# Ledger of designs, part 67: VH-VL binders against o27280

Target 1, 266 residues: o27280
Amino acid sequence: MDSMNVPEVLEIKRIVEESESVKTFIFSWDFRREVRPGQFVMVWDFRDEKPMSVSLIDPVRSEIGISIRRVGEFTDRVHGLSEGDLLGIRGPYGRGFELMGRDILLVGGGIGMAPLAALADEATARGMRVDALVAARTADELLFLDRLEAAGVNISTCTDDGSCGFKGFAHERLLTLEENHDMAAVCGPEPMMFQVMRILDERDVPAQLSLERYMKCAVGICGQCCLDDTGFRVCAEGPVFWSQELSRVREFGRYRRDPAGRRVPW

## First folded at step 22 (VH-VL)

Design if32
Fold by OpenDDE, last read:
Structure if32 (fold): chain C 266 residues (1-266), chain A 118 residues (1-118), chain B 108 residues (1-108)
Amino acid sequence: as target 1 above (266 residues)
Amino acid sequence: EVQLLEPGGGLVQPGGSLRLSCEASGFTFSKYWMSWVRQAPGKGLEWVSWISTGGRSTFYADSVRGRFTISRDSSKNTLFLQMSSLRAEDTAVYYCAKWYIGRAFDIWGQGTLVTVSS
Amino acid sequence: SYVLTQPPSVSVAPGQTARITCGGNKIGSESVHWYQQKPGQAPVLVVYYDSYRPKGLPERFSGSNSGNTATLTISRVEAGDEADYYCQVYDESSDHYVFGGGTKLTVL
């Protein structure tokens, strides 16, 4: 088996259009290299390289899926690819989600639902009760609803414009929901995650949250993804953190650093 | 100071019952999963049971399932282990342990000895 | 049930490096934690998440995990390191915490 640090050139097996801006790229995967929900891979289009969460893990079909939102030049190029085209993939990297207990609440926003969808599959396969709060700006941006439903997940939707489900933000919807979960997993816009984490903490629900930061090496060497004060490397100590870890991270929910190292507010 | 105190151990006859308690201080008890781990004399560590924060979910080792009951009272910052139908093989030092990230245990009680003997 | 296997004992001279192994099926995909226990005392967490040290632990303690073996490494061993060491994982399939059998480290 090749080193996890050497990109493997893989053929895009199929492409699933999740929304207008999100596509899932499916690859054949040798599961001798294990991957867990919440981990990420580095995707190389032979010009640039970006970290992407794994959104599908299928050992039966020997496939993984990577969901990518069109947000810039790199993702524009990738979205222009077709089935049969090639990408370089190395990994997986980082800490994935850990499951405990009998029931779990998933709270996801936008593309943040990608790793949570994979987690939902694993949790349901283990016989856990899975509730999911899926948030987006509009109804057409809600991701993986059919997939989650098929897996037996109890779904609650939230949209900014009220086009589907609760009108408002995820944390507002969460306040209206009963909290009877052993644990929670959260992924989405950081301001959303910040508010959700506060609510979960108040309710004494242990939670894991997946962070997004600029990442270069993915192996904990370059420090580009370091969080201020703590020195946590998102690629090594994350991207999945327990809420008790993030409580120590001042920048969480407040700002991030861009590729130049500048502080940028959310 | 963060600590766990475990009173309630002692000598009990086979078939008897005993209730252990673990009082937490120095941290917000209600926010953490809790476990009991025991150690027979001269033997290794054996996990016994763990309980979720709200007490809704409980799990037990096969060796104690049906005989032991884990519970908690957040208002008292106390973890409990109700033991019934005690056997000689249940003789051990019983530790309460606090959940830590990664599903480790970062805080342990001093342990309390339970001796089951006729 | 998931099983962790440790050697019963390891002996090292002062100043040398001790390596304590913990074997388990695909343990490399699990998060392994290590505890030190001295006679008459409660266990103390010394390594978590395979290779991380709790605050206050010396850098002499390190961990690794790959394949079917996790390893606790204690460099520059001191007399005070003599203790029993236990590896631990969480089995998600059964929701059980699992401990290894423990290894007695003797400093010669």
Scores: ipSAE 0.938, ipTM 0.962, lowest interface PAE 0.4, mean pLDDT 96
Fold by OpenDDE, fold request of step 24:
Structure if32 (fold): chain C 266 residues (1-266), chain A 118 residues (1-118), chain B 108 residues (1-108)
Amino acid sequence: as target 1 above (266 residues)
Amino acid sequence: EVQLLEPGGGLVQPGGSLRLSCEASGFTFSKYWMSWVRQAPGKGLEWVSWISTGGRSTFYADSVRGRFTISRDSSKNTLFLQMSSLRAEDTAVYYCAKWYIGRAFDIWGQGTLVTVSS
Amino acid sequence: SYVLTQPPSVSVAPGQTARITCGGNKIGSESVHWYQQKPGQAPVLVVYYDSYRPKGLPERFSGSNSGNTATLTISRVEAGDEADYYCQVYDESSDHYVFGGGTKLTVL
């Protein structure tokens, strides 16, 4: 376990361009170190380190995938890398998704689909019925559709501009879907997750939601990812939370802490 | 006060039937998966069955599959266990249990004794 | 089927630390929960998610989980801690809840 805290320098085996802004970096992985959908790793480019969700878990090929959206300096550098280049990876960390029942609804927005794609693979492999609501701003930003379809996932799409599927937000599309599921897993923009959680709660569908917060240590020590009032550490108690847990988190869907620890609205 | 009450236990002949009930109060019953767990005299805990919130999915231990039926009525905040073809080895205290995060059980009923004997 | 193995009994003197183990294949990758049961009473959740305590439980109760063994630790054991303790997991492959055989903790 101590060894998991030391970054392992890994070669980028393959790069998959998921969209204009998202790439999946694939690495060889020793599965003696178990990894579950919903867990994250710390990615080190030898200058900075950022938490990234695992989006692919392939025990057959002994590979994992990390999907990264280009959003800042760190991710700009990473997106400039090529196959054969090196990155430091440590982990996995955090709590992953827990699967129960025969059917699951996945609701994902943008890069939030990354951990859900991995979850979809696991759920389908177990023989579960998987319905996925995939949301993005535009059709070009919808992620993992081919992969999900190949896995046998029933996909509904939602785009802000109506360029693909339902025109509107994920929670609006969800309201048009009347079927219930044994459980749900949600990941995406926090305002989206907040609305989706509300709807799922009204429908008595137990749900897990994956939160994103700034992280430094990833081991529950530094407190950078601590949620107000509850003291939940996203890296230790999360990033996957049950809706019952998040109902206790006042900041959820309302604000977050920036890298300096200041409260900033979503 | 959050509680689960389990009436309905009793003495039944082998091959007989019995329906257990578990009435929930103090929490929104419809929002939680529910389980039955039993404990034979002097033995450990054995999971029997669990049911999803809407009752769409049910699961059973191999020892009771085909004989027991779990169900729920949200309008009555009640969980049920219909037992049929009862056997001596089904003799146990039966607990209803509420699902908690991480797939634990945070609330248990007081238990009701079911005795299967000729 | 997934199997959890507990020692049938553990004895400890008052004030000492009791450790109750729960063995399972790769149990470290599972979420382990612990229950306390006193005679004639229903089980009570004492540890969930390997190491977390429900509200109202004393800090004397702690848990850990790694490799093939989960451990419930009760520090500064009191006479009132004498009970049966059960570990529990959820087997996703079968959608079954699984309990260990239970451990009787005797306070000497």
Scores: ipSAE 0.936, ipTM 0.960, lowest interface PAE 0.4, mean pLDDT 96

Design uf1
Fold by OpenDDE, fold request of step 24:
Structure uf1 (fold): chain C 266 residues (1-266), chain A 119 residues (1-119), chain B 112 residues (1-112)
Amino acid sequence: as target 1 above (266 residues)
Amino acid sequence: EVQLLESGGGLVQPGGSLRLSCAASGFTFSSYYMSWVRQAPGKGLEWVSMISKSGGYTRYADSVKGRFTISRDNSKNTLYLQMNSLRAEDTAVYYCARLDDYYYFMDVWGQGTMVTVSS
Amino acid sequence: QSVLTQPPSVSGAPGQRVTISCTGSSSNIGDDYDVHWYQQLPGTAPKLLIYGNSNRPSGVPDRFSGSKSGTSASLAITGLQAEDEADYYCQSFDRSLRGSWVFGGGTKLTVL
């Protein structure tokens, strides 16, 4: 097995078109290298490298899936690839989700559902009851609904335009749900996560949230993904954080740093 | 072979501090939630605190909240309990216990370490 | 004072059946949280006896059984033996206490 920090050149085994803008790339994986939901890998197209969440973990088929949204030059190139083409994959990196209790709530927005889909599979396999609040701007951007349903997940949808499910944002839909859960896992736009976290805290529901920051090294040495005040490195101490940890992170939900290190609002 | 071993107990004055340690062996420490449970002399069991696998999430009983801090070092397979502002009612045998994250039972217990708070 | 209520003591003769009750509320046992039982022999640490209401860990004899109904649980011991003399504790979880692990007050079992 290759070093953890050296990209392994892997063949794209299968491509699943999740939506117009999201594809899941499936690779053969040696599960002697453990991978957990919430962890990420660095994807290398031999020109650039980007962190991507693992969205599928299948030990039976010995494969993993990486869901990628088309949002820029790198992802445009990747989306142009076909089955049989090659990508470099190194990792996994970061801290993944922990499961706690028997009832779990997943709250995901857009591509944020990627790591949560993997978590849903693990949770359901464990025998947990899984509720998922799936949010998107429009109906056609809702991800993994069929997959989640097949896994036995109880799904609630919300869309900004009301084209599917509740018309509004995830935190607004959450306010209408009265059920208590043992734990929540949250991933999506940071403003969404911030609002969801506030509600969950008020309800005394322990929550884990997956943050997104600019990452360069993925191994905690370059500091590009450091969070202000705490010094947390998203690639090392995260990307999954407990709400208790994020309560100490003043920038959470308010701003992020761009590749140049400048503060930019959400 | 699975074992927990507490240490750090002793006699301390009210208002004092004490740090307990729990050494784990025989299992993958970082894969388990951990807890502290105490038992006053001649009394029942009382849950004190729990900590997640990564250490990023903790809970405390109301009786110790703000005074006790649970932590862990997975690289050393060690659980800690920092006890500050100790009171007479904190006198107890303190057990380290492995906590199941699904059912919420404790399946592995140490032999305990005695903490006595007295003037 | 304990969140879960147990009788302070029970007794039985060798070979008899004894039961220990554990009464909770709608915020713990009644909230579908499992009940677990621990045996504590004199001068020793507690040992997990029953988990998940009715499951026995490896090494626990089948003469020990657990059940749960509504807001209460029960531990039954059949074929009582001298070595069963111990303190028994039920344990569950209570979300109304900001999510706390809760124990019963304990029951001292005496074998006559």
Scores: ipSAE 0.940, ipTM 0.963, lowest interface PAE 0.4, mean pLDDT 96
Fold by ESMFold2, fold request of step 24:
Structure uf1 (fold): chain C 266 residues (1-266), chain A 119 residues (1-119), chain B 112 residues (1-112)
Amino acid sequence: as target 1 above (266 residues)
Amino acid sequence: EVQLLESGGGLVQPGGSLRLSCAASGFTFSSYYMSWVRQAPGKGLEWVSMISKSGGYTRYADSVKGRFTISRDNSKNTLYLQMNSLRAEDTAVYYCARLDDYYYFMDVWGQGTMVTVSS
Amino acid sequence: QSVLTQPPSVSGAPGQRVTISCTGSSSNIGDDYDVHWYQQLPGTAPKLLIYGNSNRPSGVPDRFSGSKSGTSASLAITGLQAEDEADYYCQSFDRSLRGSWVFGGGTKLTVL
């Protein structure tokens, strides 16, 4: 058998402008390849390939949506594409979110709301009550609010500059929110996720967090990128981890690595 | 068709250890939360532990916390319970059960395996 | 005493109606957690009888019914038959026990 892991070339069916800097690209998708919220795909523009989170999973319409923030050369090129243009897609990859119970809290920062929007759709479809804390630097960067509202999600917002909702950081707003959820799902900047995780752990809320730095591990490109501070090697499938798994990893939220592999503070 | 089969029970001395296994068949094991429930002779049912689909989240009854470890191997369709520092009060039939992640009921049960902790 | 309280035994003649109570607290049944019921025939594993307070799995006759009110739940059996003689357990979830699955102490049903 010739088993090759190559991108499938797909036409962009529709483009949704989510904000000035974020677009959702929608493709037809054969759901014989199952996709779960929290999984990602590799997007290939015929020059470079980057991991991107799935934000829309619609088996009824046979559609998948991928939300991409413009941050550099690759994403600039993709944002310049039009409906009918082609992209290569590999996947899905990684471990998705697991649902439990009937009340879920979503905490999303910036583009981190993308996989959480897909999870919100699944949770509401199975009858869960969904609360979402949507965080951004400023009001114009709050993502998916109309979609979440239409799905029946109870939305709280916060912005660093106070232009919408609570003025401050997501974890500060979380301290003032209702504590009685069966689980939580968190995705956003790692410093935010670390502080949110600590609060949720104190409240005994089972939490799952999606970590961008672990996406390459989930594809198998670097099986040695996770070293805990005890000297044991742990190569775990991500990008979604339970907080119980992350509590044994001291590097999470405390520092990052520069191109030379040295630890540097956030 | 859908079945759970426990094994690994037996007679053990207090302070000893034992590992239980539960073989799953007839369903997609990795799609389900799982649980252990025990029943002492002539007594009622007592929840012991649960584990998430990936194995990354676990919870334990206070009576066993720190002594028992639940785990799973999805590639082998097998659930495990490692029992350490066993006590006489751990004597029970141990059931493997499939746990619903929405309602929190247990719809599929094994026939159980007997663990006896006695000098 | 178990977290969920059930009468130790109940009896009825064939054809009669019998009920089995399950009393919890504000941290379980009273916190809107569902109640499930299991039937355990002698020498066998428990079998799910009622879930989500009142839903019957496939193969469970409609003469078995469940209900929930406040901090209590009830299993009712109408048209009592000899084969109904078994132990019955209620089960719920309790937030105050660090998020624990909890069972009632069990009720032995005797058919007279």
Scores: ipSAE 0.807, ipTM 0.900, lowest interface PAE 0.9, mean pLDDT 88
Fold by ESMFold2, look of step 23:
Structure uf1 (fold): chain C 266 residues (1-266), chain A 119 residues (1-119), chain B 112 residues (1-112)
Amino acid sequence: as target 1 above (266 residues)
Amino acid sequence: EVQLLESGGGLVQPGGSLRLSCAASGFTFSSYYMSWVRQAPGKGLEWVSMISKSGGYTRYADSVKGRFTISRDNSKNTLYLQMNSLRAEDTAVYYCARLDDYYYFMDVWGQGTMVTVSS
Amino acid sequence: QSVLTQPPSVSGAPGQRVTISCTGSSSNIGDDYDVHWYQQLPGTAPKLLIYGNSNRPSGVPDRFSGSKSGTSASLAITGLQAEDEADYYCQSFDRSLRGSWVFGGGTKLTVL
């Protein structure tokens, strides 16, 4: 019904502190406007507008949650808000995750666990067995563990510093896990996703990965979110891509682009 | 009601090509995985290919890999099968089928289109 | 040869019970993948008869039932009727074939 290209001003209903640097902002939502795990919204603080992944999709309570990591001026301002304050939301946009089979592996790094937490809820609700590999630099940055446990997800953790679970990178832990999944969903730092994708491809596990690129319009008109080699627009054809689609993309895992289009190393 | 209708079959020489179409109606096409299954005359059913909801993931039986390409156009509610380098052994009735993504059964079938590969 | 093995034919008199077997392996039925059954009447497309080992879609009579044990599955038809004369196929998923949908060779049911 309402135009998704014009932000709707919504009141922050609740704020959950997920970590020192990550908060989840919860809003009332009319689910006649469907939202799927892996889709994103554009969040407008009346000054600037940025894409954010949906981390909670709760039609029963008529709520959505948007998890935001404090990383710059925009997110600093949003983190300074309180319950009752207003934000503009437009969307949802993009391609969400597709579920397949009965056994799913989730591999999330840092804030990348946000869309995977939403996917875990959907997967468990339809009776899938869900394994999650949750990665972070330190134990204090592991996200959504209580929520995943309450949903019946089988959790493995890894931390760079070894403060919780396996000491090392997510792809190193993945090599030691059982190979019995019908599909995988991956979201996190692009170097991590590249390494995880290689392992999953060797195992013939169908995988979907959620990419992050610079966005301006969110509806595919401006071209700023395009991937090299394919012309895919992350906001329209993604942000979730199958690994088969990404095999044609030279830039994946190797470099990123700034707003001017210049290659920048990872 | 819920229907699948194949078209594009016919007679073709070995080494030739054909493109099959499957028109879907009565359900939200983009919400379903889809598949092709074939049946040679007097023989059993053989799975050919599958495609994900978005079209971004595909899988093929070994017998057709590299020669057949499954695709879909969700804006037209249409599934396709491009068949290249056809062989006599590809002679069959080709069915499109709606594929369940949880149980992996096929609950809706078209009536099929006949492909004959003959000199 | 089909990955799943079915007897080529089975027969029974009206009112009787018949059973059609489907034998797989540890990489499909034995790897806890479900078995589904299809009925194909002469000159028609296959129709889903049983899914998820034992579930009946809407419109399938309760005289059709399915079961699974180990690497094998069975379709049972009780109260056999003339209209049950058809070909029956089992189907599953096989992980060892890089994830393939697999059918049995089919069983021709004759009603005497």
Scores: ipSAE 0.796, ipTM 0.897, lowest interface PAE 1.0, mean pLDDT 89

